# Designs tried in a protein design chat: miniprotein binders against q9h3h3. Part 123

Target 1, 235 residues: q9h3h3
Amino acid sequence: EDGFTAEHLAAEAMAADMDPWLVFDARTTPATELDAWLAKYPPSQVTRYGDPGSPNSEPVGWIAVYGQGYSPNSGDVQGLQAAWEALQTSGRPITPGTLRQLAITHHVLSGKWLMHLAPGFKLDHAWAGIARAVVEGQLQVAKVSPRAKEGGRQVICVYTDDFTDRLGVLEADSAIRAAGIKCLLTYKPDVYTYLGIYRANRWHLCPTLYESRFQLGGSARGSRVLDRANNVELT
Key: E = the ipSAE of ESMFold2; O = the ipSAE of OpenDDE; V2 = 0.75 times the mean of E and O plus 0.25 times the DockQ between their complexes.

## First folded at step 10 (miniprotein)

Design yA8 (at its last look DockQ between E and O 0.65; V2 from the best seeds 0.00; counts 0 for: pae E 1.7 > 1.5, SAP 70.62 > 70)
Fold by OpenDDE base, look of step 10:
Structure yA8 (fold): chain B 235 residues (1-235), chain A 84 residues (1-84)
Amino acid sequence: as target 1 above (235 residues)
Amino acid sequence: SPELIRFKIEMLLRFAEILLKRAEELFKEGDPEEAKKLLEFVLRLLRMAIELAEKLGNEELLKRAEELIERAEELLRKLEELLK
């Protein structure tokens, strides 16, 4: 993917964040209503721009489920950006450690497990499993992208509060696996999104910190998690 | 937070500017259809930026968004004339 494609995708992601969301909030809505909500808004049928015949008539950026323990905290994103610009101007080397330190300093610590699935039953089933895990308190918050007009893969994002908390990241992986998800997972800190660290960035930084592969009959977690920065298996 | 909104506006404007330049290049390269699609997206980003800038009461960001809109609309007019 060339730099332009990465920027275009980033712009689309930002636009999606600002468009209306379809949200199931477990803090205010009974868990018993989840199945009806999932049936009403299957991700494979919800369209990005509210196409005729879709469950939504208006644009939808994301479909999301909030758990009972969900508390949104974005940290000091403005301070982060200012520090990032200053760092770029300084000519100092930029490493994953640098980004980690910036994130900690400005309290921008959220991250997400990502899975990409083709539209259809498998996607909707995966989403239902994740949504249930969120409502049951195994996960805090998740979102899925609506169907694009041109098709393509949809993404499910499962968030953790702190990408620097390795145990928390691993626990979320375990919960995702327990929900029946067997596909490849990649973990990306939100700070990388805010700083424009995309694929093929000029610093050659990998925007993905962790990779999780499903393992049959193996560890209690049902996955192998690789630290991509250090090329070390964590499980 | 107002700070987060400001950040979002600035990012929208940055992306809009980058993509607008790309649309101009596509037009010059003789791909008016792709340029048009990209411009439609640029205009969407800019409309979102305007809405947020108005909400925030930031006149500077609003002005910048309006300038980009004018540039995008001018290119769109040229494209539409070519596609007729």
Scores: ipSAE 0.510, ipTM 0.851, lowest interface PAE 0.8, mean pLDDT 89
Fold by ESMFold2, look of step 10:
Structure yA8 (fold): chain B 235 residues (1-235), chain A 84 residues (1-84)
Amino acid sequence: as target 1 above (235 residues)
Amino acid sequence: SPELIRFKIEMLLRFAEILLKRAEELFKEGDPEEAKKLLEFVLRLLRMAIELAEKLGNEELLKRAEELIERAEELLRKLEELLK
């Protein structure tokens, strides 16, 4: 069923979080080393479990780039999770507004733009563009999944620090588009991830807050961004 | 924090149980290759859960993980015999 598929993907993401990551950290590594690092660890060739012939001999959960201004702040995740458990036992209705309020109350405000790409040159090229944007300061933090044995789509995640700051989220979308990315983007607040809420969940919550579609007819690199919770176009 | 670690263990056990039930269904449906692939992932989740539960010193969570491991290993034995 659809709920099983979402939970299987969530379990794989959690396992990946716990395995080692390959990280280029611009806060401690000179920007001139980025191109060599990208060539050594293209996401289409880095394998999840360290297959023979890959650049990694050990499992890799994620490949990540941290920008010079990256300042990690997860917020009150412990308090968020406790409040979530209490809410579930209270009998009160669970709505998108409830989740938004929990995230604000506990200052768990980060979120991410997601794109899904098949393995190969297009993925590696998109990742390289995003990684350069992070090191140059147009984006804060990004990660990409490694190649799975079965050759399924891989995901690039581009983080923002506050999903309630629409201008900041739209600025990240613009920076992604300036890197030449034209595919569909979806935005998911981290609150859904920390609470284990994925597609086809029992509350029928949609964890996608925004969708971004590239506008081919526009003169500027504009996107059409839809607020899915309110069915309102932001652009 | 200890509470965050506890939450991670509980999520790992929840996922492992759901996926183990699916692996058992795949075995019954006559798809032992897919059942085995899923079961190997289930065992990975359970090993992660056990490591965290031991660090936390939580006997209840450790016992739950060990019960799921025994169930998973039983299925693995059946699958390995079938695939010889």
Scores: ipSAE 0.452, ipTM 0.816, lowest interface PAE 1.7, mean pLDDT 87
ESMFold2 (binder alone), look of step 10: mean pLDDT 89; pTM 0.866

Design yA9 (at its last look DockQ between E and O 0.69; V2 from the best seeds 0.54)
Fold by OpenDDE base, look of step 10:
Structure yA9 (fold): chain B 235 residues (1-235), chain A 85 residues (1-85)
Amino acid sequence: as target 1 above (235 residues)
Amino acid sequence: SPELIRYKIEMLLRFAEILLKRAEELFKEGVDPEEAKELLEFVLRLLEMAIELAEKLGNEELLKRAEELIERAEELLRKLEELLK
């Protein structure tokens, strides 16, 4: 992806975050209603701008499911941004370690597993599996992008509270796999998004910390998780 | 927080400006007018969101910047629409 594509995608993501969300909140809605909600709002049919004939008449940024244990804590994003601007002005080297430290200092620790799927039954099925896992308490929160006009791939995001907690990141991977997801997963801290660190950034920082590949067969049942920064397998 | 809102506005304006320049380039290069139009429609949406937030924040400077970009975007849209007739 060239710099322009990365900026365009970032702008779209920001706009999506600001548009209305379709939310199933397990804290206030009985779990028994999940299936009806999933049937009403299948991600492959919900359109980004509320196209005629879609389940939504108004723009939808995201479709989301909140688990019982979900607490929206974004940390000090403002302080993080100020510190980031100061760091850029200082001319000091910027490394993944620098970003990690900034994230810790400002308590901006959330991250997400990402999967990209084509619109259709497989996407809706994957989303249903993830949504159930969230409602059942195996995962805390997840969201999926609505269908775009161009019919491009949709993204499912599964969040963890702390990208620095390797065990928590791995547990979420396991829960995603247990939900029947077999595609490639990439893990990205939210701090990279807040700081505008996208693909092909001027600092050559990789916004993906982990990659998970599901292995069919062999002695290791499960996903292979790669630490991309160190090029080391964690599982 | 007001500071977070300000940051969001500034980011929206930045993205809008970048994408608007790209739309202008596409137009000048004679690329598919529909592609430029779609991009421009997205720019206008970003700017509408920026205006809404700027009004909420009461920031006249950011509001003015958004309005200037809107005028530029609307001018490009008029040119595109003329080509699509």
Scores: ipSAE 0.534, ipTM 0.853, lowest interface PAE 0.7, mean pLDDT 90
Fold by ESMFold2, look of step 10:
Structure yA9 (fold): chain B 235 residues (1-235), chain A 85 residues (1-85)
Amino acid sequence: as target 1 above (235 residues)
Amino acid sequence: SPELIRYKIEMLLRFAEILLKRAEELFKEGVDPEEAKELLEFVLRLLEMAIELAEKLGNEELLKRAEELIERAEELLRKLEELLK
C-alpha cells in the first residue's frame, strides 16, 4: 500500500533521527583520530538496534562526520511544518513548486546528495573516503545509515547548505567524485525529509531534484548532472 | 524548544496509531503473525520515545495518549504471542 509504505518510511526516519548517533566531530576531535574511529564503526557492521556481535550494543540512528566549518542551521522548520499542515487542509494543489516556495520562505534550504550501497567493504570504503573529505574541508557534513536487520542497501548522505545554490551543489558532487565514488547520486532537498515526503508518497511528488552520473572524460569534474525538475543538464 | 518537542510527540503518536491499526488488521486476517509482531515491536519503540519526550516536557495529556496506545499494543502482542506458541 503506497500510503502505508510512505508513512512507515517516515516513521522509521523519525525514529532514526531521534535515536543516538555515532559522530566524529572534527571541531572537537583531532583529524589523526579519524582512521581509528572509521575502523571501530564501519557502517556495514554498525547495526540499527545493537545486534549481537556489533560494535554497538545500543540502537544507532546514524553514523555522522562533522567538518571543521559545520555550523548547523535548520531554518524555520516549525513554521515550515505548520504551513505544510495548513496547505494540506486548504484544498490547494500540492506541487513541487509549492514545496520549493515553502522551503525558501522558511529558509529550510539544506539538501543532500544520496548514494545507496549494499553492506560490505565497498560501502565502508566509500564512507571512509567521504569522511576524510569532510575532515579535510572539501565537504561540510555527511552521515551514513547503520545496517538494517534484513541487510538491505544503506545510504550515505552528503549535505550542502542551499539547494538553490547550484554551484555549491555541483562543487559537492565534484568532491564526492574526487573521493573515487562512481555510483549514481541523487539530490534531495531537506524540505522533503522534514515533511515526511519519500518516493512512495500519496502526492506522487518526486523528491529528487538533481541526478549525477559519473562520466569518464568530458568535464573536469567527471560528472553529468541533470536537473530532474526541468529535464536540463547542468554540466 | 517545547513547541517543537510537542510536535514531535504528536507525530510519534500519529505514526504509532497508524502502524498499530495495520498490525490489528494483520492479526484479524491471521496472515504473517511474525510480521505483525515485528510491527508491534516498532510501534512500542515509537511510543517509548513519545513517553520519554512527554515526561521531559511534563505533559500529562500526551503521556495519557501514549499509555493508551501502549495498552492496545501490548494486548495485541499478548494475543500474538499466544498464537505463536
Scores: ipSAE 0.527, ipTM 0.858, lowest interface PAE 1.3, mean pLDDT 87
ESMFold2 (binder alone), look of step 10: mean pLDDT 88; pTM 0.873
ESMFold2, look of step 13: ipSAE 0.497; ipTM 0.865
ESMFold2 (binder alone), look of step 13: mean pLDDT 88; pTM 0.868
OpenDDE base, look of step 13: ipSAE 0.482; ipTM 0.829

## First folded at step 12 (miniprotein)

Design o1
Fold by ESMFold2-Fast, scan of step 12:
Structure o1 (fold): chain B 235 residues (1-235), chain A 103 residues (1-103)
Amino acid sequence: as target 1 above (235 residues)
Amino acid sequence: GSEELRKEVEELIRKAFELVMEAIELARKGDVSEAIQVLREAADLFQEAAKLAQKAGDPELAIYALKEAALVLKWIAELLEKQGKPDEAKQAKERAEQIKEKE
């Protein structure tokens, strides 16, 4: 009944990354085409493996929007993985600080704000808001999962270039909130994803670095952001 | 000494991750059958690394390598499902579950 292990979720994410993506690329496509593209590919209707009744007949791993200034940089993931294995076997303490240093050394700095929403109007509306913010330059890049064969919630990922840049992370949070999104957001560095750090990890690390909660009366910003690694409130 | 065996384990794991990255690029290019072949090789290297880590007296490293092997086998299963090979996909999933039970 309660579904997924951390390994199952990692396998699904890997398969999605390897499958074709539906991309609106603002570097090569006029912004005026975005609304038509969003209407053609609402994430609640795009199916993971294709279906004649859906907008796609072929498998889709992710639906993505690239901003005008987007420049992909995954860093040295192979070097990161080799160094991570050496660290694990060294017996040295594994902490958020140690992971941060490995990420910096190997230039694996990107991270993402995550929001999970049920398939339907609210998901499609949230994605449209995020996509417009990306095309308008308020966010750099975002993606959303297609509808899974098992059903369940879909995820919107909003990327930032550097998870160690707290101001950049907070700026992205503000842009997400400005797009009308009020649900819980969690921030995960891509280094955690590459190293397989999920809820049930053997090092008992928190699987997210930051958490954002919408609070109308709690802050002039409209959200409260917590640094979970250091247990410090940022707003 | 055990440092010599650890070096061999680390080299096997490094090679396995290189193959995983190669398979990702192949799958993105649409070369799914070749990606599956490369992933199978990666899973075998992770399993060999686990055996060698156990021999080196490092059970945590062995468990880590087995978890990576199981994950790779699950990715193989998903790619096989998309290729219309459900029986092979089921076998890959069963192999992944067997590895998890060992832990």
Scores: ipSAE 0.000, ipTM 0.161, lowest interface PAE 16.8, mean pLDDT 80

Design o10
Fold by ESMFold2-Fast, scan of step 12:
Structure o10 (fold): chain B 235 residues (1-235), chain A 103 residues (1-103)
Amino acid sequence: as target 1 above (235 residues)
Amino acid sequence: GSEELRKEVEELIRKAFELVMEAIELARKGDVSEAIQVLREAADLFQEAAKLAQKAGDPELAIYALKEAAFVLKWIAELLEKQGKPDEAKQAKERAEQIKEKE
C-alpha cells in the first residue's frame, strides 16, 4: 500500500504467513505470563529474518496474541480463489459488491483494523495495550509485523470475525480506542488481502472499507468512523 | 423486527449472487440463452432485496442491491447484443438506467 505492486505485496504477505510466528495463546497460557512475553518480544526489536542482537535468531513472519475465546475460521479460501479466477475470466466488471458476496458465499468473513507505526516505544506501547485487550477479552485476536530489514513502518492488525457486521467492526474500534490508541486506523476485509486488492489495484477499488480518526472531545467512543467507499460518516 | 428483515435481505442477495456465478459458467460454456435467463432471475432477486432493505430501514443496503441489479441488466444487454438481439438489449439497458435513477 506504499507504492509497491500488488504482486510484490501479495508475495511478501505469503512469505510472512508461511514463516514461523511468535504466539501468545491465551487459550493455553495463563494471562499472568503476558507481561514477561511482551518484554521478551517487543515488535520494534524482533527482526523479520533474525539478526545478531535481536530477540530472534530465526525468521519471524508475525507476532500474535490469541484471546481465550478465539476460534479461527478462515472459510473456504480455495473455493474463493477458484471463484475469483472464474469471475476474472468471465469479463464481468469487478465491484466491491461482487467481492462482498463472493466472500459471503465462501465464508471468508474476517477483517482487520490496521495501524501503521514507526519502530520504537510508541509501537511497542501500542502493541502491549492491544495485547492486553485481547487477553482480557475486549478483542479477539491481533498480530504485529516484525521489523523489516529495509526499515519503515510496522503494522498492527486487530481482527474481527465478520466484516459485514458493521456493529462488530465499530465495537472493535471502540475497544482499540479504550486501549489508548490515538493514531489513524483503517479497516480491510481479509477477502481483499487473499485476492490481492491493494492501493494500486487493476479494478480501481478502494483497498479499505473504513477509516477511524481519534476525536479528543465529544463521543464516548473517542473516534469518528468514515465509510471510505461511500464517503459517509458512521459515528 | 428490522434485524430479521436485514438477514432476509442478505439471504436474497446471496442467492442472487449465486445465480450470477451460475450464469458466468453457463456463458463460458456457450449456453448464452440459459445465462441470460439465470441473470434475469438474479436481477429480480436484487430488486426484491432492495425493496426489503428499504422496509428494514437500511438505505445503504438498498442502494447496493439496486446497483447490482442495474449492473446485471447491463450485462444481460451485452449478452443480447452478442446474440444479435439489439431490441431486447436496448430494453435491458433502459431498465438499468431506470434503476440507477432510483438511487
Scores: ipSAE 0.000, ipTM 0.287, lowest interface PAE 11.7, mean pLDDT 82

Design o11
Fold by ESMFold2-Fast, scan of step 12:
Structure o11 (fold): chain B 235 residues (1-235), chain A 103 residues (1-103)
Amino acid sequence: as target 1 above (235 residues)
Amino acid sequence: GSEELRKEVEELIRKAFELVMEAIELARKGDVSEAIQVLREAADLFQEAAKLAQKAGDPELAIYALKEAALVLKWIARLLEKQGKPDEAKQAKERAEQIKEKE
């Protein structure tokens, strides 16, 4: 709240949603064209507001890959907001559980795994792996931010349809790890964005539901996934 | 007093961001005209927050709120351009430039 850093970052992300996107849509484009598209639009070189020296002359908000089965569903956000106002007025405790119930009731179920990487080869390699997993059907949809004028880390978002489907969330984590990703991942349900749950929220809620850390175990790679809301290890 | 005004500023900024989130969802659903109306309301709240922040003696917060208002007006202009309304888009861009000058 002090300094509005979380709200400012949210506003910048929303501005990106309003600008044009570079999309590889596997519903209409053959998978064989993906490698050429990735080579044309590496996230480390695509600029947020366009530049003569970059792949884009016009602003780009997001670079996205849609899987063959991708069907966007935002649920009843207006009903969610009305119910949220009622919950705050009721004096009932505001907990991850009560927010989960609101999300289920209003079908606002989508969420995403987030990873933050510096511009460069590692970012482009990670994005290529995620994009291939999406086109091959292991993931549903993903997007990556373009390079900001000021620099800084870029974010890859890997979406799942239902944050309450623990198995689905864990399967997405496994697919991300299988793509060679080793950095920290955090999972945020979209309901938290709609209700303004950020790092310094007044209800002292953790702004993410899950955290995934890479671990090499014996002869197999794995990850350790923590349910941050309940402080329970899932893997 | 100053502390009361600051709390009011923080509440206006929070309400403005809630409207921005609503507008994004409306735009995703294809309700672009309603999204623009909601964004205009958000821009107005950010401008009101900036005025109150100045009265509260917080010029940094006022500049922050003005920057957000200008960004929202640029989004309005982009949506209007996509709808084939260049004259309205120009007006929104001019308002954003005026706010930047008051920085």
Scores: ipSAE 0.000, ipTM 0.229, lowest interface PAE 12.7, mean pLDDT 81

Design o12
Fold by ESMFold2-Fast, scan of step 12:
Structure o12 (fold): chain B 235 residues (1-235), chain A 103 residues (1-103)
Amino acid sequence: as target 1 above (235 residues)
Amino acid sequence: GSEELRKEVEELIRKAFELVMEAIELARKGDVSEAIQVLREAADLFQEAAKLAQKAGDPELAIYALKEAALVLKWIALLLEKQGKPDEAKQAKERAEQIKEKE
């Protein structure tokens, strides 16, 4: 989604997941501490690999907020990866349907709404709104990338438990809009991330399932949602 | 012809999702009973869209609409359980599973 190759994006994702995260965990931390934590760690200032001039001196992979009811379940990612290698070796067609079935079989069901914003006030403001929605229970969990050394846009990811639960996906979109977010959103299942399905992938798959655009005067907080796989406007 | 039918299917699906979005807002406000009523209307529209899509010769669009109807019914069941109406919730779940079997 930012001009890197699928291989480089997959490597970056793995490195970020393995590096330390800055986490506000509402399961163990009072909600009253959130505003101070957001002020201490604005994503436009937190650097990926640490810098004396930033809030962090050590590497940070992600900045995350966990809701009170958050219960992580990544499914059987190892089994998914093994099945993916077998599928590629088999010569069978690689389609959205076969990837969906692999995800269901291995219980790799989580997905996320993505928004890409340039470092600065708008990013920090959007993240604060999302973080408050998570702590208030309107969203389950979210994370935002730290600032890369080369610059470029940062990404906010807002997760849902089950990408096959379309109503849950749409409910998350509504909550994001209610938090004041007006930028373009796209929804990506985590199975696509684990298998390296990004923009311009070699299997010619659309890397996102939904697209959400803000529109004044619409229903559900002015959100227009498109199902990209079926090319159907939902609102 | 088939193109006119598919356009009508798309309009039914769009209207159904407008109702889904309205129901989401109602549920978030605590108007759960009204949200359930609006979701039942959405489920009916998705099922009608599926019938029309089959008539238009578009089986993939029909399957899409049936999947949406099943998901709406599943959410109705969850809201009914939260309201302490387990028998009605069970009926909604059974209807959703019947639709999934049609796919």
Scores: ipSAE 0.000, ipTM 0.257, lowest interface PAE 14.2, mean pLDDT 82

Design o13
Fold by ESMFold2-Fast, scan of step 12:
Structure o13 (fold): chain B 235 residues (1-235), chain A 103 residues (1-103)
Amino acid sequence: as target 1 above (235 residues)
Amino acid sequence: GSEELRKEVEELIRKAFELVMEAIELARKGDVSEAIQVLREAADLFQEAAKLAQKAGDPELAIYALKEAALVLKWIAYLLEKQGKPDEAKQAKERAEQIKEKE
C-alpha cells in the first residue's frame, strides 16, 4: 500500500484545474459531433501528463462537456478565500453552517455529484452517458479526470448551480440515474473544494453534503438520497 | 531498506502536494510572487522524491514524481509570464523539458 490519503487526491484534483482542459462545448459545437469527440477522447485513455500512445501529447487536467444553456458563475472566490483566512484567525467555530454562510455571502454556490470509477470500459460508458445527458439538456455541465497512474480510480463530476437548492441537486441525481449510472454518488459543494475540506480535515467536517445510492425497482427516482449533515433520507 | 525509502518518498510527495495547494490559494488571492516561491519548493521536493524513488527501486514512482515536477515548473513559467518575466519563464520551461527528455 502507498499510504496516500484523501488529501493527496484532493490536491491532485485542485492542481488539475491549472492545466488545459479538453472541452466539448455544446454552446458552439453541433451535438452531432459528440459521439466522434467521445471516441477520440475516452477518459480511460487520455493521460494526465500527455504520455506516449495516449490521445493527448500535452498534459490534460480535465475532460469536460458544457451544455447549450451552461452559464458559468464561480462567484467571488477571491473574497471567499480572504474571508476564510479571517475566519481561521478569528477563533470562531468552523462548521458546515459557517462555511455555508461564507459561500452564500460570496456567491460561491455551485456544487457537484461525484462518482469514482476504475479506468476501463465501464468508466468510458458512464462518461458517455453523462456527456449525452449534458448535451441533451438534462444536466448543465460535467467533467472527468484523465488517467494519472496505473490502478488509480478516475472521478466524474456533475455540476449544479446552487448547492443550497435541494430540488436542483435532486434533479441532477435523477438525471444521472436516468443516464444508467448505478454506482455510489456523493455531493460536494465547490466552497469545500476551494477551502480544502476533504476526508481527514482538521475541522472534522464531513466533506460531502449528500449521498445517493442506486435502488432497484422501489423508487421512481431510481435512487435513495441521504442528507449526510442531518442524517435524513430525502428520497 | 527499500520499504523505508518508499515511505520517505511518499512523505516527500505528500509535502510537495501540500505546497502545490498552498500555492494555488496564494495565486487565486493575487499573491503571485509568493505562489511562485512555494511552487519552486514543491518542484524541488518532487525532484528529491524522484531521486529517492530510484534508490528505492521504484522507477514508476520516480517517473510519477518527475512528471509532477515538470508540471509545477510549467505552472511557474505561466505565472512568471503573467508577471512580465519572460526570461525566468523560459528558464522554467527549459527545466521542465529537460526533466521530460530524461524520462
Scores: ipSAE 0.053, ipTM 0.552, lowest interface PAE 6.5, mean pLDDT 84

Design o14
Fold by ESMFold2-Fast, scan of step 12:
Structure o14 (fold): chain B 235 residues (1-235), chain A 103 residues (1-103)
Amino acid sequence: as target 1 above (235 residues)
Amino acid sequence: GSEELRKEVEELILKAFELVMEAIELARKGDVSEAIQVLREAADLFQEAAKLAQKAGDPELAIYALKEAALVLKWIAELLEKQGKPDEAKQAKERAEQIKEKE
């Protein structure tokens, strides 16, 4: 967005990343413990800054589930940020293609499907489905925001390794739909997040690469996926 | 000289953003009154930065600082509305609109 809104969103994201996370790590924890963990920490009840009456008395930045194969790889974020500063100073056109090339060069390839839901049973049910898909190996890693005092929507993020791998992105969409999710999904490459590029930015870049809408029948996938950049339906 | 003034402008802008970050943390914790106070300080620093940028012969930097001040004042208004202080919120909005009309 504009300068202050971008700073606001960046500061919020940084604080959440730095605060403690509640993690179910399938690499070290038996899958049989997942249901009890989900019952203990429903995201609609976990508070961002802790409350004695909630499941947490201390701040929680994110609630996450790591799959058995999860291996963190953010790429060269420092090199990406340096190249971005150079690009801005150069006067060269800033386009989706240029950003894609910077991401590839610096191996900053991860991206995520996002869903925004109001606090409540629907959010908790959606998160439980996603968490099970991660533990069962159909998705690699996911996280959900805790409830803010303001009571706004919460976000579930489902990550994929490579935003340039269209098949991988679409396979993740299918797995999300198979988990029973019916809400709108949008896909954002992490490169846009690391560079602080949001919807209303001065370069007129759309950080959303794909959009997925649920549909009954018509598609065996259970959804219709739109390539936002080309305005072309992929499914 | 104008180069010294530019450095001072940059320092004011950095300090204002630091206050914005502090206010974000205060608002998250529910310390809304403290957040508003810190944001008012940030808005004042952005306005001072704009004044100094004008003196440094950098009108584009001045406009940037004024835009940031207006955004901060809008957020102050939103926080005041949530506190049930609509008269103070209206004053903050009016101040933001006056700043947006500059240049």
Scores: ipSAE 0.000, ipTM 0.103, lowest interface PAE 18.8, mean pLDDT 80

Design o15
Fold by ESMFold2-Fast, scan of step 12:
Structure o15 (fold): chain B 235 residues (1-235), chain A 103 residues (1-103)
Amino acid sequence: as target 1 above (235 residues)
Amino acid sequence: GSEELRKEVEELIWKAFELVMEAIELARKGDVSEAIQVLREAADLFQEAAKLAQKAGDPELAIYALKEAALVLKWIAELLEKQGKPDEAKQAKERAEQIKEKE
C-alpha cells in the first residue's frame, strides 16, 4: 500500500510475522501488569530492527495484546492458496463473491480494523487505549507495528474473528470508538492479505470492506460506518 | 504511476485527515469558525490527492479521495447551518454534489 510492489509488501509482511513479537498475553498475565508493560514498550520508541537507544536491542516484528478469550484460528491458509492458484488457472471470473466463498470454504475468516498514525504521543495514547480494551474484554486481539528505520506511519490492527459477521465487525468499531479513537478506520479481511491482494491489483478488487469515521456526536453514536462494496451506510 | 506520485498522494491524504481531526476538536470546543476553515483546507487537500491519484494511474484511490472531500464539504455545510449561514451552507452542499458526480 506504500507504493511498493505486491512482492515487496508480501516479503515485508512475512519478515514481520517471522521476527519476534512483544506480546502481552491476558490469558496468562494479570491485567494489573498491563500499564507497566505499555510504559516499557511504547510503539513510537520500539524499533523494527533493534537499537541500543530503544526499548529493544533485537528485531521486533509486532507488538501485540491477546485478550483472555483469544484463540488463534487462521483456518486452512494452504488450502486457500492452492484453491486460489487453481482459480487463476481456470479462467473463471474473480470477484469479491468468489474470494468470500473461498474464505468461507477454507475457514480463513479473520479480519481487522486498521488505523495509521505517525510515531509520537498520539500513537502511543491510541495503542494504550486499544490494549486496555483488549485486556478488559471489549476487543479480542490487537497489534501495532514497531517504528521503521526509514520512518513513516505505524499501523494498529484490531482483529475480529469473522469478517462475514457484520454485527461483530460493528461491535469492534464501537469498542474502538469507546476507547477514544477518532481517526479514520478501514476494515480488511485477512483472506486478501494471505492472497497478496492489495489496493492496486489486476482483478480490481477492493480489499477494504468497511470504513469508519468519527462524528462529533449527537445521535451519531460516535461513528459512521460505510460498506464500501455496496456503498451503503450501516450506522 | 510512479512510486513517487503514489507516495505523494498518501502524504496528501494523511495531512487532510490530520486537519479533519483538528477541526473536530475545534468544533467540540465551540470554535466553529476555525473548524470550518480547517475543514475547507482538508477538502482542498483531498481534491488535490484525487487529481494526483489519477495521474498515478490509481482510479480507486482517486475515487476514495473524492468521497472524502464530499463528506468534508457536507460537514462544513452542517456547521454553517448551525451558525445561521444557510446561503454558505447551500454552496458547500452544491460543491459536494458536484464532486459526487465526478465519481
Scores: ipSAE 0.000, ipTM 0.116, lowest interface PAE 19.2, mean pLDDT 80

